# VHH binders against BTB/POZ domain-containing protein At1g01640: the designs that were tried, part 17

Target 1, 207 residues: BTB/POZ domain-containing protein At1g01640, of Arabidopsis thaliana (Mouse-ear cress) (q9lq95)
Amino acid sequence: MTEAEQKAAFLGGLVVSFKEQMHTDVLVKPGEEAPPIPTHKAVLAARSKVFRNMLDSDECKTSPEESITLPDLSHDELKSLLEFLYSGNLKAPYNQYRSLYLAADKYDISYLQDVCRNHFIASLSSRNVLDILELASIPCDTILKDAAINHIVKHMEEVVVPMKYETFVQRNPDLSVEITRAYLRETKAKAKDHGAPLNGNTRPRIW
Short names: E, the ipSAE of ESMFold2; O, the ipSAE of OpenDDE; V2, 0.75 times the mean of E and O plus 0.25 times the DockQ between their complexes.

## First folded at step 13 (VHH; framework vhh_3k1k_2)

Design Q47 (from Q30 with F102W; at its last look DockQ between E and O 0.68; V2 from the best seeds 0.00; counts 0 for: pae E 3.1 > 2)
Fold by OpenDDE, look of step 13:
Structure Q47 (fold): chain B 207 residues (1-207), chain A 118 residues (1-118)
Amino acid sequence: as target 1 above (207 residues)
Amino acid sequence: QVQLVESGGALVQPGGSLRLSCAASGFTFSDYAMRWYRQAPGKEREWVAGISSSGSTISYEDSVKGRFTISRDDARNTVYLQMNSLKPEDTAVYYCAAKSYWGRYDYWGQGTQVTVSS
């Protein structure tokens, strides 16, 4: 066994403690009427300052069962989040990534946020890019926003489709302005490279 | 009742500084990302700055980078915008907004007027 394998096996012991509920001391409750998940205070506190504060709060201490509630997460999403906290490996279906990304930001789990972000960036398409842009705007994640906007600008014809883009614009007028500005910058940059006189008046007709 | 109340807007000279405040009430402040927007006369509302619920993520519009600083005080349910090196182009009504992560409801203030003029 390589040193790396030994280390991985060693770290895996913590995951086992979670799965087998070894000496758990806190219940984490999802937002839905679903069973709480036994967890370890020490792990939560180590992985998140927000969780640490929640655990130290009077609400947690006064509960008959030392428990914290994450109201925005389903049971399955919560399970995925907690497993990640023990393993450092995200094993979740794609449909949970939105919630996990937002949870990462809300609870200050930067590594999880990075993992989710990287996944979104790697999976950007004309079909999902507007949704991802909207998602990125919630925590004001400029890295993800920029990646999404850059994708949109490069694939404007595929992204600006009837009904879908209109709905997006109605919900996100500020993001629409950002897209427009980015597109204009790109257009100007291309015009300079091709020596074409910047005719100042070509406002991109959005519609 | 949910309220966001902006304050601190004033008339200032170019190069001057202002600190805007937005006091929140009627909702769990710590669960929301806070944002500043501005709208100049005849222009569209534009995003200026944002801070995540935990404060771990901060971002700025390019035109205000290095000049503006967003911060939050959860104990006081207040978000701030420190504006330095103000320019005439910064003249606008500044709005505070609370963004929910999973919820349906975003909250907006009524805005505060910032005027930068010689």
Scores: ipSAE 0.658, ipTM 0.853, lowest interface PAE 0.7, mean pLDDT 90
Fold by ESMFold2, look of step 13:
Structure Q47 (fold): chain B 207 residues (1-207), chain A 118 residues (1-118)
Amino acid sequence: as target 1 above (207 residues)
Amino acid sequence: QVQLVESGGALVQPGGSLRLSCAASGFTFSDYAMRWYRQAPGKEREWVAGISSSGSTISYEDSVKGRFTISRDDARNTVYLQMNSLKPEDTAVYYCAAKSYWGRYDYWGQGTQVTVSS
C-alpha cells in the first residue's frame, strides 16, 4: 500500500466512531426541525476555529444538552459537512456543494472550501458560469472568480446573449464591468497575435 | 434598520497613511463577509478588499496588496481599512459593503472621501 492508502486505512476508525456515534460529547443541530447529530468536540475544534469558539461559549456549556446550531444548513448538508471533518473526503451529492462552499468560508474550513472550489471549476459551463461567479463573490474567492471570468471571456457570445445575462448585470454591475474589461483585454491580445496594430495609425513608407 | 457608516476619509499627502472605519448596525455583523470598494471621479466603482465572516479569508485587489490591510472587530461591529503608502491614484470615495452568505441582499454604506494630493 502507498503511504496515502495506509493513512486512509488508519483514519478509517475515526470515521467509524462518527457513524456509530461512539463516545460523542456534543450535539450539532441543523437549521431545520430535524434530529441533532452526535459529534465529537475534539474533531470540531481541530477542524475549525469557529467551531472551537462556539464550543467554548456559555450558550453551549450551560444548555441542558451541550449543543451547537448551524442554522444555514439542512440536515443532509450538515451530515455531509460533519462526515467531511472526520474523513477529509466529500461524498455529498452535487446539489449540496453551494451550501457547503459557503459553510466552509463561514466556519473557516479551508480544505472543504478548496474541495468545493475545485468542483465548481471542473464543472464550469456557459449555463452555470454566471451563477458560479456570483457565488464566488460572496467569500471574495478570487481563484474561483478568475476561473469563471476566464470561462466567460472564452465563451462570451454564449454567455452574454441570453436574457439570463441581463438579470446578472442588474444584480452585479461591478462584476459586469470586470467581465467587459477582461473581454477587452483578451480581444486586444488576440488582435495583436493576428498582426494587426491595436492603438495606432500606419504611416505610408518613404521611398 | 440596516446601516453601514464609513468614517475616517481625509486629505493626506502622498506616502501618508489613513485608517477607514465602517460601523455596522441593524444586522448580525458576525454572519457577514465585509468588503471595501472605491470609486474615483469619472470611473466605475472597483473592488478593493474583502474579508470573510470568520476573518480567515482575506483578499486584495493587486494595486493595493502590501499597502492596504482589511480587518474586522466583531465585538464593535466594525470593519477597517488601513491604508499605507498612499498614492494620488488612491483618491476616491471608499464604500463599505456587507455580503450575505445565504442572502437576502447586500448592504452598502454612503462612502467616505479619501484625497491624496500635495
Scores: ipSAE 0.396, ipTM 0.754, lowest interface PAE 3.1, mean pLDDT 88
ESMFold2 (binder alone), look of step 13: mean pLDDT 87; pTM 0.884

Design Q48 (from Q30 with F102Y; at its last look DockQ between E and O 0.65; V2 from the best seeds 0.00; counts 0 for: pae E 3.3 > 2)
Fold by ESMFold2, look of step 13:
Structure Q48 (fold): chain B 207 residues (1-207), chain A 118 residues (1-118)
Amino acid sequence: as target 1 above (207 residues)
Amino acid sequence: QVQLVESGGALVQPGGSLRLSCAASGFTFSDYAMRWYRQAPGKEREWVAGISSSGSTISYEDSVKGRFTISRDDARNTVYLQMNSLKPEDTAVYYCAAKSYYGRYDYWGQGTQVTVSS
């Protein structure tokens, strides 16, 4: 076992304290009527400045059972979020990633946002790229936005011909302008490369 | 009753500075990401800057990077846009917007006019 694997196993003991509810001192409530989840203040505060402030607030301290509420998460999404705060590993089903990505920005959990962002980048396709671009605009995520726009430019016909693009433009005229400008930059770059010295072109482009 | 009220728009000479403010009410300000947009006459509205609800993630359109600074003050329910080194092409109505992380509805202000002209 590598040193990195040994460190991960050691830290895994903290996940046990969450799953077995060992010495928990705060309740975290989802947005739906569901059982609150016992959690540790130290973990919440260490992983999120936003949770730290919520725990220090009079609203938390005056609640009957000392609780905080994350109103936009389902019970299962909340459980996935909380487990991630202990383990650093996101085992959630992929249908939770949108909610967890947004929660990561809202609650300032940058590593969770990175994990979700990498999933969205890896899953980019002509079918989903407009949804992912729209998603990236919510937290002002320029890394995900740039990845989505790059994919759109490379697959322009596949993305802009379907009717889905028209509805996207109606919702997002600003982003549609950015796509057009990015396409023009790529088109100009390709025109310049055709006039460029051959020494910079070393990769095969055909069998 | 959600309201976003922009202020601080003015006539200014090229190279000048302005600070725009957007006062928010009717929602929990700290739960929302905030945006600035602008619309010049005869052009489409375009995004200028954004700041996450926590304030930790900030981004800008390329043409304003290094000149504009977005910030938020949650105690005053206000988002700001500090605009330095203003150019005639910055002339526009500037709009404040609030975006819920899980809703699909944006809230918009009425706009404040910025005019950069000698």
Scores: ipSAE 0.380, ipTM 0.740, lowest interface PAE 3.3, mean pLDDT 87
Fold by OpenDDE, look of step 13:
Structure Q48 (fold): chain B 207 residues (1-207), chain A 118 residues (1-118)
Amino acid sequence: as target 1 above (207 residues)
Amino acid sequence: QVQLVESGGALVQPGGSLRLSCAASGFTFSDYAMRWYRQAPGKEREWVAGISSSGSTISYEDSVKGRFTISRDDARNTVYLQMNSLKPEDTAVYYCAAKSYYGRYDYWGQGTQVTVSS
């Protein structure tokens, strides 16, 4: 066994403690009427200052069963989140990534946020980019926003489709302006490279 | 009742500084990302700065980077915008907004006027 393998095996012991519920001391409750998940205070506190604060709160201490509630997560999403806290590996289906990304931001789990972000960036398409842009706008994640906007600008004809884009614009007028500005910048840059006179008046007809 | 109340807007000289405050009430402040927007006369409302619920993520519009600082005080349910090196182009009504992570409801303040003029 390589040193790396030994280390991985050693670290895996913590994951086993979670899965087998070894000496758990706190219950984490999802937002739905589903069973709580036994967890370890020390792990939660180590991974998130927000969790640490929640655990130190009077609400947690006065509960007959020391518990914290994450109301915005389903049971399955919560399980994925908690498993990640023990393993450092995200083993979740794609449909959970939105919730996990937002939870990562809300509970200040930067590494999880990065993992989710990277996944979104790697999976950007004309079909999902507007949704991802909207998602990124919630925590004001400029890295993800920029990636999404850059993708949109490069694929404007595929993204600006009837009904879908209109709905997006209605919900997100500020983001629409950002897209338009980015597209104009790109258009100007291309015009400069090709020596074409910057006719100042070419407002991209978005509609 | 949900309320966002902006304050601190004033008339200042170019190069001056202002600190805007937005006091929130009627909702769980710590569960929301807070944002500042501005709207200049004859222009559309534009995003200026944002801070995530936990405060771990902060972002700025390019034109205000290095000059403006957004911060939040959860104990006081208040978000701040420190504006330094103000320019005439910064003249606008500044709005505070609370962005929900999971809900349908975004909340907006009534705005505070910032005027930068010699």
Scores: ipSAE 0.630, ipTM 0.843, lowest interface PAE 0.7, mean pLDDT 91
ESMFold2 (binder alone), look of step 13: mean pLDDT 88; pTM 0.888

Design Q49 (from Q30 with A98S; at its last look DockQ between E and O 0.74; V2 from the best seeds 0.00; counts 0 for: pae E 2.4 > 2)
Fold by ESMFold2, look of step 13:
Structure Q49 (fold): chain B 207 residues (1-207), chain A 118 residues (1-118)
Amino acid sequence: as target 1 above (207 residues)
Amino acid sequence: QVQLVESGGALVQPGGSLRLSCAASGFTFSDYAMRWYRQAPGKEREWVAGISSSGSTISYEDSVKGRFTISRDDARNTVYLQMNSLKPEDTAVYYCASKSYFGRYDYWGQGTQVTVSS
């Protein structure tokens, strides 16, 4: 085991204090009726400036139970997020990744967002790419969005012919415009590479 | 109940600058991502810029990158778009919008007209 691996294991071992509720000083509540999760203020504040600000608020400080609420997460999703803050390792089942990805942007936990994004990029397929593009548009994640759009333009017929695309267009007219523009840019780039000169700064309608 | 009010649109010469503002009320502003869109005459509405609820993630449409800057002031419940090096192609009605991370609803302002002309 390398020195870097030994250091990572040592730091990750602090997750025991979370799992065994050792000396916790704040309760974190999910959005549903479920047990609050005892947690440590120091870990929350160190990993997220949003959590730091929530902990510093008068609502938290004057509350009899000293608590904060993350209303968009289920109990299990909240537990996965909190454990990640201690260990840096995401051990959640894949069906939680959408919620954790969105929470990572909302609560400014950039490494959690990176982990979730890399999973979505690695899982791209013609069957899921429209769902992933819609997801990426919520936080305006241009890395994931570009990866999804690139997949769509490379597999255009496979993606746009099925009825799923018709439903996508109804839900996402602005993303549909972005797909069309990306496809036209790819078509122009291919025409230029074959030696045909691009005809000036002509507007598409007038060209 | 929810209200988004844009202001700052004007007529400017090419190369000029404008700062658009969008004042928000009726929701917890700090929980929402904010966006700017624009719609030129006879064209589809297009996304211009976005900023996350924390302010840490910012993104731009390619044609405005390096010229436009989005920012937010949570104490004033306001999102801004600083527009520099304006071109005639930037002529449009500019809209601000809010986005919930876990629910789907877009609150929109009424828009503010920006015209870039000699």
Scores: ipSAE 0.488, ipTM 0.795, lowest interface PAE 2.4, mean pLDDT 87
Fold by OpenDDE, look of step 13:
Structure Q49 (fold): chain B 207 residues (1-207), chain A 118 residues (1-118)
Amino acid sequence: as target 1 above (207 residues)
Amino acid sequence: QVQLVESGGALVQPGGSLRLSCAASGFTFSDYAMRWYRQAPGKEREWVAGISSSGSTISYEDSVKGRFTISRDDARNTVYLQMNSLKPEDTAVYYCASKSYFGRYDYWGQGTQVTVSS
């Protein structure tokens, strides 16, 4: 066994403690009427300052079961989140990534946020880019926003489709302005490279 | 009742500084991302700055980077916008907004007027 394998096996012991509920000391409750998940305070506190604060709160201390509630997560999403906290590996289905990304930001789990972000960036398409942009706007994640906007600008004809884009604009007028500005910048840059006179008046007809 | 109340807007000279405050009430402030927007006369509302609920993620519009600083005080349910090196182009009504992570409820303030003029 390589040193790396030994290390991985060693670290895996913590995951086993979670899965087998070894000496758990706190219950984490999802937002739905589903069973709580036994967890370890020390792991939660180590992975998130927000969780640490929640655990230190009077609400948690006075709870007969010493529990914290994550109301925004389903049971399955919560399970995925908690497993990640022990393993450092995200094994969640794609449909959970949105919630996990937002939870990562809300609870200050930077590494999880990065993992989700990277997944979104790698999977950007004309079909999902507006949704991802909207998602990125919630925590004001400029890295993900920029990636999404850059994709949109490069594929404007595919993204600006009837009904879908209109709905997006209605919900997100600020993001629409950002897209327009980015597109104008790109258009100007291209015009400069091709020596074409910057006719100042070419407002991109978005509609 | 949910309320966001902006304050601190004023008339200032170019190069001056202002600190805007937004006091929140009626909701769990610590669960929301906070944002500043501005709207100049005849222009569309634009995003200026944002801070995540935990405060770990902070972002700015390019035109205000290095000049503006967003911060939050959860104990006081208040978000701030420190504006330095103000320019005439910064003249606008500034709005505070809260953004829910998982819900539909975004809240907006009434805005505060910032005027930068010689």
Scores: ipSAE 0.684, ipTM 0.864, lowest interface PAE 0.7, mean pLDDT 91
ESMFold2 (binder alone), look of step 13: mean pLDDT 86; pTM 0.879

Design Q50 (from Q30 with Y105P; at its last look DockQ between E and O 0.61; V2 from the best seeds 0.00; counts 0 for: pae E 5.0 > 2)
Fold by ESMFold2, look of step 13:
Structure Q50 (fold): chain B 207 residues (1-207), chain A 118 residues (1-118)
Amino acid sequence: as target 1 above (207 residues)
Amino acid sequence: QVQLVESGGALVQPGGSLRLSCAASGFTFSDYAMRWYRQAPGKEREWVAGISSSGSTISYEDSVKGRFTISRDDARNTVYLQMNSLKPEDTAVYYCAAKSYFGRPDYWGQGTQVTVSS
């Protein structure tokens, strides 16, 4: 067993303490009628300043069960979130990634947001890019937003001709303006690269 | 009884500064991302800046980067826009907006006029 494997096994004991409910000291409730999940305050507070503040609140300290509620997550999504806080590895079905991405922003868990963002960037397609752009706007995630807009600009006809784009514009006129401006910048950059010699080979960044 | 009330709009010289405030009431402010938009007469409203509900993620429209700063104070249910190095093209009615997580309703303010003119 390598040193890296030994360290991973050692840290895995913390995940076991979650799964076997060893010395838990707080209950975390999902947003639906489902059993609360026993958890460790130290882990919650170490991973999120938002959870730290919730645990320090008078509502948590004075409740009969000493609990906190994450009302926007299902039981399965909450379990995935909590396991991630212990292990640092996200093992969740992809249909949970939207909720986990939004929860990562709401509860200020930047590494979880990065993991979810990288999944969304890797999965970008002309079919889903407008949905991903809308998603990125909620937490003001400029990294995901820029990736989505770049994909749209590169596949502009595929994305804007279908009726789905017209519906998207009705919901998001400000994002449609951003897409149009980004497309103009890319079009001008292409004209500069192909139309006039410059000092060396340069292409200005559109984003 | 939801309200977003902007204040701090004024007439200012080019190169000057203003601080806009948006006071929120009637909803759980800490659950919402907050944004500033602006609209010049006869033009479409455009996004200016945004701050996530936790305050950890902040973004700006390109033309205001480095000049404007968005912040939030959850204890006072208030979002701010500090506007420095103002230009005539910043002249607009500025609106704050609360953007929902998880399908909750969005909310909009009434606007405050900013005019940059010598």
Scores: ipSAE 0.248, ipTM 0.664, lowest interface PAE 5.0, mean pLDDT 87
Fold by OpenDDE, look of step 13:
Structure Q50 (fold): chain B 207 residues (1-207), chain A 118 residues (1-118)
Amino acid sequence: as target 1 above (207 residues)
Amino acid sequence: QVQLVESGGALVQPGGSLRLSCAASGFTFSDYAMRWYRQAPGKEREWVAGISSSGSTISYEDSVKGRFTISRDDARNTVYLQMNSLKPEDTAVYYCAAKSYFGRPDYWGQGTQVTVSS
């Protein structure tokens, strides 16, 4: 066994403790009426300052079962989140990534946020880019926003489709302005490279 | 009742500083990202700055980078915008907004007037 494998196996022991509920001391409750998930205070506190504060709060201490509630997560999402806290590996289905990304920001789990962000960036398409841009705007994630906007600018014809884009603009007027500005910058940059005078008349109709 | 109340808007000279405050009530402040917007006369409302619920993520509009600082105090349910090196172009009504993470309603303040003039 390589040293790396030994280390991985060693770290895996913590995951086993979670899965087998070894000496758990706190219940984490989802937002839905679903079973709580036995967890370890020490792990929560180590991975998130927000969780640490929640655990130290009077609400947690006064709870007969010493529990914290994450109201915004489903049971499955919560399970994925908690498993990640033990393993450092995200094994969640894609449909949970949005919630996990937002939860990562809310609970200050930077590494999880990065993992989700990187996944979104790697999976950007004309089909999902507007949704991802909207998602990124919530925590004001400039890295993800910029990646999404850059993708949109490069694929404007594919992204600006009837109904979908109009709905997006209605919900996100500020983001639409950002897209427009980015597109204009790109257009100007291309015009300079091709030596063609930007004829002033192609002002993109700012909706 | 949910309220966002902006304060601190004033008339200042170019190069001056101003600190805006937004006091939140009626909702769980820690569950929301906070944002500042501004709207100049005859212009569209524009995003200025944002801070995540945890405070770990902060972002600014390009025109205010290096001059403005957004911060939050969860104990006081307040978000701040420190504005330094103010320019006439910064003249606007500044709005505080609370952005929900998980489908809850967003909230807006009524705004506070900032005027930068010699």
Scores: ipSAE 0.706, ipTM 0.871, lowest interface PAE 0.7, mean pLDDT 91
ESMFold2 (binder alone), look of step 13: mean pLDDT 88; pTM 0.893

Design Q51 (from Q30 with S59Y; at its last look DockQ between E and O 0.68; V2 from the best seeds 0.00; counts 0 for: pae E 3.5 > 2)
Fold by OpenDDE, look of step 13:
Structure Q51 (fold): chain B 207 residues (1-207), chain A 118 residues (1-118)
Amino acid sequence: as target 1 above (207 residues)
Amino acid sequence: QVQLVESGGALVQPGGSLRLSCAASGFTFSDYAMRWYRQAPGKEREWVAGISSSGSTIYYEDSVKGRFTISRDDARNTVYLQMNSLKPEDTAVYYCAAKSYFGRYDYWGQGTQVTVSS
């Protein structure tokens, strides 16, 4: 067994402690009426300052059941989140990534946020890019926003689809303006490269 | 009742500084990302700055980078916008907004007027 394998096996022991509920000392409750998940305070506190603060709060201490509640997560999402905290590996279905991404930001789990972000960036398409842009706007994630906007600008014809884009604009007028500005910048940059005189007056007809 | 109340708007000279405050009530402040918007006369509302619920992620519009600083105090349920090196172009009504991560509801303040004029 390689040193790397030994290390991985060693680290895996922590995951086993979670899965087998070895000496758990706190319950984490989802937002839905679902069973709480036994967890370890030390792991939560180590992985998130927000969790640390929650655990140190009087509410947690006075609770008959040493428990914290994450009201925004389903049981399955919570399980995925907690497993990640032990393993450092995200083993969640795609449909949970939105919630996990937002939870990562809310609870200051930067590594999880990065993992989710990277996944979104890698999976950007004309079909999902508006949704991802909207998602990125919530925590003000400029890296993800920029990636999404760049994708939109490059694929504007595919993204600006009737009904879908209109709905997006209605919900996100500010993001629509950002897209428009980015597209204009790109258009101007291309015009300069091709030596075509920027006829100044073609204001893109804003819909 | 949910309330966002902006304060600190004033008339200032170019190059001056202002600090805007937005006091939140009626909701769990720590669960929301906070944003500052501004709307100048005859212009559309634009996003100026944003800060995540944890404070770990911050955004600035390009035009205000290096001049404006957004911060939050969860103990006081308040978000701030420190505005330095103000320009006439910064003249606008500034709005505070709370963005929910998982909810449908965004909350907005009534705005505070910032005027930069010689």
Scores: ipSAE 0.470, ipTM 0.785, lowest interface PAE 0.9, mean pLDDT 90
Fold by ESMFold2, look of step 13:
Structure Q51 (fold): chain B 207 residues (1-207), chain A 118 residues (1-118)
Amino acid sequence: as target 1 above (207 residues)
Amino acid sequence: QVQLVESGGALVQPGGSLRLSCAASGFTFSDYAMRWYRQAPGKEREWVAGISSSGSTIYYEDSVKGRFTISRDDARNTVYLQMNSLKPEDTAVYYCAAKSYFGRYDYWGQGTQVTVSS
């Protein structure tokens, strides 16, 4: 086993303390009526400055059970997020990735955001690209946004002809302008790469 | 009631600086990503700058990158746009906006006029 693999196995053992609830000191509540999840303050604070601030708040310190609430996550999404904070491996079903991506930005967990972003980039298709572009705009994710716009430009007819695009434009007029401008730039770049004009812009006609 | 109130718009010479403020009320400011948009007469509204709810992720449109700085002060429920090296093409009404991470409703301010001219 490589040294990197040995280190990962060693650090991954901390997941046992989460799964077996060994010496937990805080309860994390989801946004639905569901059992709170016992967790460790040290892990929460180490992985997120937002969680650190929540744990330092008077509301947490004076609560009967010392708890924090993540109101935008379901119980299953919360469990996936918390396990990720211990292990660094996201084992969530793909239908949780939208919520985890947004939570990663809201709670400032940059590696979780990177993992989710890479999934969305890898999954880009004409069917989902408008949803992914809209998603990327929420956390100001320029990497995902640029990847989505590039995909749209390369598949312009498939993306903009269907009714889904009209609905997208109504919700996102500013993004629709960005798409149009990106398409124009790509079209101009392709025209230059395809072939130079007869002699650029200054070549006389045959006269 | 949710309110976003921009202030600080003014007439300024090219190369000058201006600081816009947007005071927020009626929602938990620390839960929202904040943005500045601008719209010149007869032109489309464009996204100029954004800052995540935690303040760790920041976006700038290419034409303002290096000249504009967005920041937030959660204690004062205020987002700022520091605008340096202003150019005539920066002339527009500037709007602040609050973006919900999980909801659909975004909030908008009234706008403040910035005019850059000799």
Scores: ipSAE 0.371, ipTM 0.738, lowest interface PAE 3.5, mean pLDDT 87
ESMFold2 (binder alone), look of step 13: mean pLDDT 86; pTM 0.871

